VHH binders against Abasic site processing protein HMCES (HMCES). Designs and how they scored, part 5

Target 1, 269 residues: Abasic site processing protein HMCES (HMCES), of Homo sapiens (Human) (q96fz2)
Amino acid sequence: CGRTSCHLPRDVLTRACAYQDRRGQQRLPEWRDPDKYCPSYNKSPQSNSPVLLSRLHFEKDADSSERIIAPMRWGLVPSWFKESDPSKLQFNTTNCRSDTVMEKRSFKVPLGKGRRCVVLADGFYEWQRCQGTNQRQPYFIYFPQIKTEKSGSIGAADSPENWEKVWDNWRLLTMAGIFDCWEPPEGGDVLYSYTIITVDSCKGLSDIHHRMPAILDGEEAVSKWLDFGEVSTQEALKLIHPTENITFHAVSSVVNNSRNNTPECLAPV

## First folded at step 3 (VHH)

Design a48 (from pg4 with N58D; framework vhh_8pnl_2)
Fold by ESMFold2-Fast, scan of step 3:
Structure a48 (fold): chain B 269 residues (1-269), chain A 117 residues (1-117)
Amino acid sequence: as target 1 above (269 residues)
Amino acid sequence: QGQLVESGGGLVQPGGSLRLSCADAGFTFSSYDMAWYRQAPGKERELVARITSGGYTDYADFVKGRFTISRDNAKSTLYLQMNSLKPEDTAMYYCAAGLEYYDTDYWGQGTRVTVSA
């Protein structure tokens, strides 16, 4: 996974993240650094994306089931990194393979500290290999959506007008992430950055790409992944597996250039 | 036209040199680990050289000291400088881009290198 869409205005995004805490109380996540949120139809690594994480990371004695939403840099910078420029990391941390997460120091250390987060997106993009040619077909991949007016799930065959209406009730894609906190050696603000955990593609996506993000399907999975105060690393890792509860449609090549940031990036073709 | 396009392949005599290039048409190039793989007739693709987004390089034993991988993020281009070429280096050379340790998300179409008298 190396390209997402997360275009919702801040207030719409916040409402889409409504949840219940351990007491069963309905809540909205509390923002940290909301001014750093930059909505886009075409988010690439090194840009900021919103993540959910436990309030307990910021407040001693907080209920670990309460959630913060914060923009973080995509591309994990380990806490032990000594250089001044994060772009000089000697390995790519955009994605983290589930099968090697406990073998790589960059991921094992923050995971041991409970630094689990849920990466939010409208959906993600992948480029399908086309047989007999060097051309690739981009796809937008997302949770099945509920149609408000027609009663039913939004499908790939729906018109663009129907797509515009669904954003108010869009079910955000929730991907398992690991984050870390890096203090610049020459001073400055702490940098929060994350990686997306990846797994083998499910059968439904295998013709598009061989890998997929570890998707946390439903509030129970999201809650357990975030709640590092009650759920151990070993138990949380049991949530990391492929899912079939996903849909997709082909999009135009306009998405190929990460500088393009328009609704055309995810519109069905 | 695909997202990764290789060029610079050709016919060269043993002991000669070639410089392969791989141009990116749409990625956020600087974010990807880049690699060169090769595939000789009847064999599996094998890693030749890798360069991370941060510039760390790694080489297969059979090319160490002869090949140099480099990248130019401003030009979104990956290079492979091949020196002291041997007949055993004859293969299709593929550019690859990945966001995970030693895994490949995207492949180029390949460029042919033939080393023959």
Scores: ipSAE 0.315, ipTM 0.655, lowest interface PAE 3.5, mean pLDDT 87

Design a5 (from pg4 with L99V; framework vhh_8pnl_2)
Fold by ESMFold2-Fast, scan of step 3:
Structure a5 (fold): chain B 269 residues (1-269), chain A 117 residues (1-117)
Amino acid sequence: as target 1 above (269 residues)
Amino acid sequence: QGQLVESGGGLVQPGGSLRLSCADAGFTFSSYDMAWYRQAPGKERELVARITSGGYTNYADFVKGRFTISRDNAKSTLYLQMNSLKPEDTAMYYCAAGVEYYDTDYWGQGTRVTVSA
């Protein structure tokens, strides 16, 4: 996974993240650094994306089931990184393979500290190689959507005119992530950055790409992944596996250029 | 609008030089780790050189001091400068892009390099 869409305005995104804490209270996640949120139809690594994480990471004695939403840099910078420029990291941390997560220090250490997050997106893009040509076909991949009373739309809309209306009740893609905190050697603000955990593609996606993000399907999975105060690393890792509850459609080559940030990037072709 | 397209291969004499290029018009080039792999006839594909999105380079022992990998993010192009070529460098050379630690997500179709007296 190396390209997503996360275009919802901040207020719409916040409402899409409504949840219940362990006491059954309906809540919205509280924002940190909301001004750093930059919605886009075409987000690449090294840009900021919104993630959910437990309030307990920021407030001692907070209820670990309460959620913060914060923009973080895509591309995990390990806490032990000694250079002044994070872009100079010797290896790519855009994604973290589930099969080696406990073997790589960059991921094992923050995971051991409970630094789990849920990466939010409208969906993600993958490029399918077309046989007999060097052309690739991009696809937008996202949760199956349902028709809603309020919007009158079908989430898995099959016509371009319906896409404008689906966003009011869009079910955000929730991907398992690991984050870390890096303090610049010369001082300055702590950098929060994340990686998306990846797994082998499910049967439904195998013809598009051989890897997929680890998707947390439903509020129970999301809650357990985030709640590092009650759920151990061992228990949380049981949530990391391919999922079949996903859908997709082909999109135009407009998305290929990361500079293009328009609805055309995810419109069905 | 192409994806990973290699060019620059050809026939060269031992001791000669070639510059391979890989154009990437389909992805966020600057955010991907890029690599060159090669596959000699009857052999498995092997890593030749890798360059991270941050510009850090890594080379296979058999090319150190002879080959240089570089990238031009403004042109979305990856290069492999090959000097002091040997017959054992004869192979199909593949451009690759990835966003996982030392993994490859996307491949080019390859460009042939033949080193012969």
Scores: ipSAE 0.040, ipTM 0.513, lowest interface PAE 7.0, mean pLDDT 86

Design a6 (from pg4 with E100D; framework vhh_8pnl_2)
Fold by ESMFold2-Fast, scan of step 3:
Structure a6 (fold): chain B 269 residues (1-269), chain A 117 residues (1-117)
Amino acid sequence: as target 1 above (269 residues)
Amino acid sequence: QGQLVESGGGLVQPGGSLRLSCADAGFTFSSYDMAWYRQAPGKERELVARITSGGYTNYADFVKGRFTISRDNAKSTLYLQMNSLKPEDTAMYYCAAGLDYYDTDYWGQGTRVTVSA
């Protein structure tokens, strides 16, 4: 996974993340640094994306089942990194293989601190190799959606005012992530950054790509992954596996250029 | 494969130089770690040099001091400058791209380098 869409306006995104705490109380996640959230149909590594994480990471005696939503840099910078420039990191941390996560210092250390997060997206993009051609076919991959009479379908709205209605009941993709906190050696704000855990692709995606993000399907899985106060690393890792509850459609090559940020990036062709 | 196109291979005399290029036409090049691998006849494919998305380079011991890997993100192109070439450098050279340290997502079809008198 190396390209996502997360285009919802902040208020719509927040409502899409409604959840129940341990007491059964309906809640919305509380924002940290909302000004750093930049919606886009075409998010690449190094950009900021919204993640969910436990309130307990920020408040000592908080209920670990309560959630914060915060933008974080895609591409984990380990807390032990000693250079001044995060781009100088020796290895790519956009993704983290599930089978080696406990063997790698960059991921093992933050996992030991309970630094689990859920990465939010409308969906993600993958490029399928086409037999008999040098081109690749991009696909937009996302949770199955419930169609309503009021929401319409992707690409059905004719004006900017109507596009918001298409997404009001969109089920966001929820991917298992690991984050870390890096303090610049020369001072400044703490950098929060994340990696997406990857697994072998499911049968439904095997013809598109050989790997997929570890998707947390449903609120029970999301809650257990986030709740580092009650769920150990060992127990949480049992949630990391391929899922078949996914759908996709082909999109145009507009998405190939990461600078393109329009609804055409995810529209069916 | 298919989106990575290598060029610059050829026949050169021992002690000569070649510059290989690899163009990526379809992906977010700047986000990928890029690498050059090579495969000599009857041998397994081996890593020659790697450059991370952040520009950090790493080289196999057998090319240190002779080869230089570099990238141009604006042109979506990877390079391998090969100096002081030896007959032992004769191989098919492959361009590779990945988002994970242990996995290669994409391979080129290769460009042949032959070092002989």
Scores: ipSAE 0.012, ipTM 0.453, lowest interface PAE 8.3, mean pLDDT 85

Design a7 (from pg4 with Y101W; framework vhh_8pnl_2)
Fold by ESMFold2-Fast, scan of step 3:
Structure a7 (fold): chain B 269 residues (1-269), chain A 117 residues (1-117)
Amino acid sequence: as target 1 above (269 residues)
Amino acid sequence: QGQLVESGGGLVQPGGSLRLSCADAGFTFSSYDMAWYRQAPGKERELVARITSGGYTNYADFVKGRFTISRDNAKSTLYLQMNSLKPEDTAMYYCAAGLEWYDTDYWGQGTRVTVSA
């Protein structure tokens, strides 16, 4: 996973993250650094994306089932990193393989501190290799959405007005992430950064790409992944596996260039 | 994501030099770790050199001091400068791009390097 869409305005995104705490109370996540959230149809590594994490990370006595939403840098910078420039990191942390997550110090240490987060997106993009050539076909991959009142699935035949309406009730993709906190050696604000955990692709996606993000399908999985006060690392890692509850459609090559940030990036072709 | 296209391979005499290029105009090149792998006839594909998004380089022992990996993020191009070439360097050379620690997401189709008299 190396490209997502997360274009919803802040208020719409917040409502899409409505949840129940362990006491059954309906809540919206509380924002930290909301001004750092930049909606885009075409998010690349090193940009900020919104993530959910437990309030307990920020408040000593908080209920660990309560959620904060915060923009974090995509590309985990380990707390032990000693250079002043995060771009000097000697390895890529955009994604973290589930099969080696406990073998890599950069991921094992924050996991041990309960630094689990849920990465939010409209969906993600992957590029299918066309056999016999080096050309690739991009696809937008997302949770199945509730059908429109006019019936049928979201598709290329839908009008732009119909596509605009689906965003009001869009089911956000919820990907398992690990974050860390890095203090710049020269001082300044703590940098929060994350990696997306990846797994082998499910059967439905295997023809598009051999890897997929670890998707947390449903509120029970999301709650358990976030709740580091009640759910151990070992129990949380049982949630990390491929899912078949996913859909996709081909999109135009407009998405290839990460500078393109328009609805055309995810529109069906 | 666009295409990874290698170029610059060819036939050279022992002791000669070649500069390989790998271009991709369709992705966020600066965010990817880039690498050169090679595969000699009848052998497994092996890592030659890697350069991270931040510019840190790593080399296989058999090319240290002879090969230099570099990248130009503005041109979305990866390079491999190969000096003091030996017959043992004969292989298909592949460009690779990855976003996971020590793994590869995308491969080029390769460019052939032959070192012989």
Scores: ipSAE 0.261, ipTM 0.643, lowest interface PAE 4.4, mean pLDDT 87

Design a8 (from pg4 with Y101F; framework vhh_8pnl_2)
Fold by ESMFold2-Fast, scan of step 3:
Structure a8 (fold): chain B 269 residues (1-269), chain A 117 residues (1-117)
Amino acid sequence: as target 1 above (269 residues)
Amino acid sequence: QGQLVESGGGLVQPGGSLRLSCADAGFTFSSYDMAWYRQAPGKERELVARITSGGYTNYADFVKGRFTISRDNAKSTLYLQMNSLKPEDTAMYYCAAGLEFYDTDYWGQGTRVTVSA
């Protein structure tokens, strides 16, 4: 996973993240650094993306089931990184393999601190290799959406009215992430950055790409991944596996250029 | 054929130069760490040079000062400028792309470099 769409306006995104705390109270996540949120149909690594994490990471004695939403840099910068420029990392941390997460110091250490987050997106993009040609076919991959009279369908959404209806009740993709906090050696604000955990593709996606993000399917999985105060690392890692509850459609090559940021990036071809 | 397409290999005399190119067929090139690996006959594949998505470069000791890795994100192309070539540089050269810590997601098919008197 190396390209996502996360285009919802802040208020729509916040409502899409409505949840119940441990007491069953309905809540919206509280924002941290909301001005750093930049909606886009075409998000690449090193840009900021919104993640959910437990309020207990920021507030002593907070209920660990309560959620913060914060923009974080995509591309984990380990807390031990000694240089002043995080772009100088000698290795890529856009994704973290589930099978080696406990072997890599960059990921094992923040996991041990409970630094689990849920990465939010409309969906993600993958490029399918086409046999007999040098071209690849991009696909937009996302949760199956509940079709209602009000929501419309993405496949039929070629007018402004239909597009408005598609996003009103969109079920956001929820991907398992690990974050870390890096303190610049020369001073300055703490940098929060994350990686997306990856697994082998499910059967439904195997013809598109051999890897997929670890998707947390449903509120129970999301809650357990976030709640580092009550759920151990070993228990949380049991949530990391391929999922079949996913759908996709082909999109145009407009998405290939990360500078293109329009609805055409995810529209069906 | 694969996602990444190498070109620019050939036969050259010791002390000569070659410029290898690796073209990406339209995925998120700018997001990937890119690398050149090589494999000599009867030997394991070894890292030659790496360039991160942010432009940080790293070189194997045996090529430092002779090879330069660079990328052009607008053209989705990776380059390896090879100067002062030695017979020991004879190998298949592979382009690689990755998003994971020291792992490779995509490999090219390779381009052959032969350095011979």
Scores: ipSAE 0.251, ipTM 0.608, lowest interface PAE 4.1, mean pLDDT 87

Design a9 (from pg4 with Y102W; framework vhh_8pnl_2)
Fold by ESMFold2-Fast, scan of step 3:
Structure a9 (fold): chain B 269 residues (1-269), chain A 117 residues (1-117)
Amino acid sequence: as target 1 above (269 residues)
Amino acid sequence: QGQLVESGGGLVQPGGSLRLSCADAGFTFSSYDMAWYRQAPGKERELVARITSGGYTNYADFVKGRFTISRDNAKSTLYLQMNSLKPEDTAMYYCAAGLEYWDTDYWGQGTRVTVSA
């Protein structure tokens, strides 16, 4: 859980996040800092990724079911961090274990403030250990996709050229996250940063990696995780568990170097 | 486990030195906190030294002043320089990588260090 793809252009990403608020009104999430969104097939920790969060975090008395989409730094910087440079944090917060989240101050405090977010991605990458070989096998892991009229099927049999056609109706991976707000002690802009909650791998992924992100499967789960105004921390944590509703395919070693940012990173091999 | 490849272990006399290496291939090494653990016969696996992605180091009390952990992000390699070795340092040494301070995502298979006259 340390590498994702999130390459959709801003307008396509926004439409992919269409949702219904508590009143039943169809909406698109409202952008905050849209200029900071940088699409990539190969996103690593410390880069920015788009997340969904409740409008109530930014507007007093807003409907907590309404959503904002904002780029946030991957790697949670706790609000209490006293150094000037967040890259110098003495422990890694790229991921947060579900089983100890309420025991760790860095995560318990923002979670208690309702600072829940949904991390958006095309999918994520994991590296399978292959005994008896000199290389690990990378996999691209994502939600099962619905067949479209333009894309007859989605899978390893499709050429990279044909694979590119599926993005117009791609179902984004929605991962449970916790964010925090850090004010630099020497002054400067507030930094919003997040961690991805992790759980034990489901049966289908256990041969690839022993951990997986906590995936929120469907709009009901996404809505309850985001709505900190109506859903308590205790109730929201019931949404954090492994899912079997996931698929994957092997990809080339091009993805290994995080500087590579091309469709080949996620194309089936 | 065994996602990382350790090397440099061996037999050494008390007071000698060894340098362990741990090579990573297939993920973003610079983003991971790296650590060395050890397990002596009949004992639990214990943390020896950790170096964060930001370069901060932590050492177990029993190795302070004798061991030095370092990393080379360009070469995706972690090192442990072990000086003034004692029989009590005899153990399997494991490389570890994590994206969360209290958990380990990847483990090496270990390299054996024996300190004996």
Scores: ipSAE 0.258, ipTM 0.639, lowest interface PAE 4.4, mean pLDDT 87

Design b1 (from cg6 with S104Y; framework vhh_8cml_1)
Fold by ESMFold2-Fast, scan of step 3:
Structure b1 (fold): chain B 269 residues (1-269), chain A 121 residues (1-121)
Amino acid sequence: as target 1 above (269 residues)
Amino acid sequence: EVQLVESGGGLVQPGGSLRLSCAASGFTFSSYDMGWFRQAPGQEREFVALISWSGGSTDYSDSAKGRFTISRDNAKNTVYLQMNSLKPEDTGVYFCATELYDYYGPSYDYWGQGTQVTVSS
C-alpha cells in the first residue's frame, strides 16, 4: 500500500469516526493540528494523512480508550534519526511487513512504546500487472458499503450532489499503523510520522496484488489496536492478518499521476 | 575507545527488587540516548526501557511500565534500571545500549555479556 484516497471534509471525516469508549459512552475523536489535514483523492508517501491514536499518548493519566485524531506524515521517521532533514532517511518506511516488524529496529522500538495508530482512508489503490503487456490496471480497494435508500452508490455519483450523498455514510478503511515521534536536532516542532503494516493478500485480492495493508475490521479490532494502556504489544499483534471483508473496482489511469486529485481517480471504469 | 559495562544483576525471589547500572566511557555520554534490552533463554532480544540524552523523556515496554524506572546521571556517565516487583518472566540477560549512527541509521552496540537477572524460588 503506496497510494490512498482520503478526501472527506474534516467534519464528515470526524463523524465517520464516531466510537464508544470503554464505558460505552458515544464520542467523536478530538482533533490535534486540524489545519494540517489536506483532503485528497490521491495521497502518496510523505503527505499527511489522518490517524486515530489513544489520548493517553498526549495526556498523563488519560483514559487509554479515548481517541485523538491527528494528521501524521506517511513514512515513519524513527525517534533516533539524527540528521536535520527527514527526507534523507536511507530506507523506505512507507510500509512495514508484519512478518519482520519485531526484527526491524525502526518499528520494534515504537511498538514497544505502544505507538500504535489506525490509519484512515476512503480506500487504497493497487496496480495489477496485465498479462502480456507492460501496462498496469489500477484498482480502488475499500470496505463493502451498506447501500440504503438514503445514500447513493459510487457508480451513481456523477455530480457533486451525488458524491455528497455517497460519502455521508461512507465506512472508512481502518488500517493498522505504527507511528513514531521525532524531535529535530536543531529544534522545532515534533514530527509525528507513521507506517502501514502489510500482510499477505487475501484470496479475493490475490489476482490484483500479492500484499495488502493489515485492515482492522470493526470497532473491537480498532479499539484493541489503539488501547496500548490495556492491550499489550503481543496481544495487539494477533489482530494483524489478512481479511476477506474487502471489495474493489477498476479505475482509470488518471490515478497514476499523484498530482491528479479529482473524483475521477476512484470512479469505476 | 567506547565501553559499556553492566552490573547489578543477580538471583532474587519473585516480588524482589534489583538495581542495574551501566557505566559508560569513551564517548560524550550526555549526547546520546541510552536504553535497556533483555534476552530470555530461547527468546529474541527485547526492548525494556529508553531514556533521552537529557533525561527529559523516558519510554518503557508494556511489561516494564509501572514496575521499572530508568534514570541517568550524566555527571557520572551512568544509566540505571530500577526493577521492582520482579516476576519469573523477567529472567534474562540485561544489556545496556547506546545508539551508533552509520550508513543504515543508528544501531545499538552491546558490550560484554550483559548482567544476568534470575527470578526464581
Scores: ipSAE 0.000, ipTM 0.088, lowest interface PAE 19.7, mean pLDDT 82

Design b10 (from oh4 with K59D; framework vhh_ozoralizumab_d1)
Fold by ESMFold2-Fast, scan of step 3:
Structure b10 (fold): chain B 269 residues (1-269), chain A 122 residues (1-122)
Amino acid sequence: as target 1 above (269 residues)
Amino acid sequence: EVQLVESGGGLVQPGGSLRLSCAASGFTFSSYWMYWVRQAPGKGLEWVSEISSSGSSTDYPDSVKGRFTISRDNAKNTLYLQMNSLRPEDTAVYYCARGSDYYEPLGYFDYRGQGTLVTVSS
């Protein structure tokens, strides 16, 4: 997973993240650095994306089931990185393979510190390799959506007007991530950056791409992944597996250029 | 520690050939897609070839298709790029890269080596 859409206005995104804490209280996540959130239909690595993480990462003795929402840089910068410019990393930390996460120090160390986050997106894009050609077919991949519980689900066959209206009640894609904190050697603010954990693709996606992000399907999985105060690394890693609960449709090549930021990027073709 | 060490670069005249090698260590080489990418002086990264973990699938951009051939030897943990009919515009630092799940216009990778310089000039 190397390209996402996360275009919702901040207030809509916040409401989409409504949750219950351990005692059953309804809550909205509290923002850190909300001014750094930049909605886009076409988010690439090195840009900021909103993630959920436990309040306990910021406040000693906080309830670990309470959530913060914060923009973080996509592309994990290890705490040991010595250059002043994170974009100078000679390896790509956009994704982290589930099968080697405990073998890679760049991921194992933050994971051992409980630095688990949930990466939020409308959905993600993948490019299907076409045999015998340099052309690739992009697809937008997302959770099945319900227009309302009364009216049923949406799909690619729905009218463009119906697609415009679904964003008010869109079910955000929730991907398992690991983050780290990097202190610039020349001083300045701590940089929070993340990677998305990847797994083998499910049967439904195997014709598009051989890998997929580790999707946390439902609030129980999201809560356990975030709650590093109560859920150990070993228990949390049991949540990391392929899911079949996804849908997709083909999109135009407009999405190929990460500078294109229009609804056309995810519209069905 | 993942290591990718390129070799085989050098100065060659237009129309000549070079074979690049990449020695991989610190991971199960046979489980990963591998890539060659390059960066010409003053330009960005450009994807030049890809190969599946088994070696059964390869791909190239039109700029090098028919001239470059990617291959791998999983028993030796080595990736190769055979470059024929070299042109001045092929002058670049060539990087060996290990595949990840990210698509970029220049291919998928999560690690790349330090590179080897290829200069095509008379």
Scores: ipSAE 0.006, ipTM 0.278, lowest interface PAE 9.6, mean pLDDT 84

Design b11 (from oh4 with E104G; framework vhh_ozoralizumab_d1)
Fold by ESMFold2-Fast, scan of step 3:
Structure b11 (fold): chain B 269 residues (1-269), chain A 122 residues (1-122)
Amino acid sequence: as target 1 above (269 residues)
Amino acid sequence: EVQLVESGGGLVQPGGSLRLSCAASGFTFSSYWMYWVRQAPGKGLEWVSEISSSGSSTKYPDSVKGRFTISRDNAKNTLYLQMNSLRPEDTAVYYCARGSDYYGPLGYFDYRGQGTLVTVSS
């Protein structure tokens, strides 16, 4: 996973992240650095994306089941990185393979500190190799959506006006991530950055791409991944596996250029 | 700055009990998972228990399960290990450790104490 859509306005995104804490109290996640959130239909590595993480990362004695939402840079910069410019990092940390996560220092160390996050998106894009051509077919991949009042899914939207209604009750894709905190050697603000854990594709996606993000399907999985105060690294890693609970549709080549940021990027062809 | 000081070790007969304590200072104790690990003479480090930040989740390897109990008092910044039905093979230096990764001797620990010796012998 190298391209996502996360276009919801901040207030809509916040409501889409409503959750229950350990005591059963209904909550909305509290924002950190909300002004760094930049909605887009076409997010690439090195841009900021919203993630959920435990309040306990920021507040002494906070209930570890309470959630913060914060924009983080896509592409994990390890806390030990010595250069002044994060873009000089020689390793691609956009994704982290589940099978080697405990072997790589860049990922093992933040995992040991409980730095687990849930990466939020409308969905993600993958490019299917087309046999006999050098062209690739892009697909938008996302959770199955609840249908109401003949609204259908995003793939069933037949007019621009109906697309506005699709997003009111959109179920956000929740991907397992690891984050780290980097302090610039010359001083300045702490940089929060993340990587998306990847697994082998499920059967439903195997014809599109051989890898997929580790999707946390449902609030129980999301809660356990975030709650580093009560769920150990070993137990959390049991949540990392392929899921069949996804859907997709083909989209136009407009999405290929990461500079294009319009609803056309995820519209069905 | 960060300090972990173990106490309570000693000589005990097989079948006996001991209670270990670890006094933590220099960090926000209540925000960290804590561990007890041990090292028998001539052997590597072995994980013996873990406890979550709040104390509500604990885990043990099969070798000590049902015999050892980990607990913590966040108001006192103190970690405990109650050891019952002790066996000669429990003889080791016991360390308390700070971290959130419990994968045995290869687990991620920021800090480990100086240790306290437990000898189980008749």
Scores: ipSAE 0.000, ipTM 0.308, lowest interface PAE 12.9, mean pLDDT 85

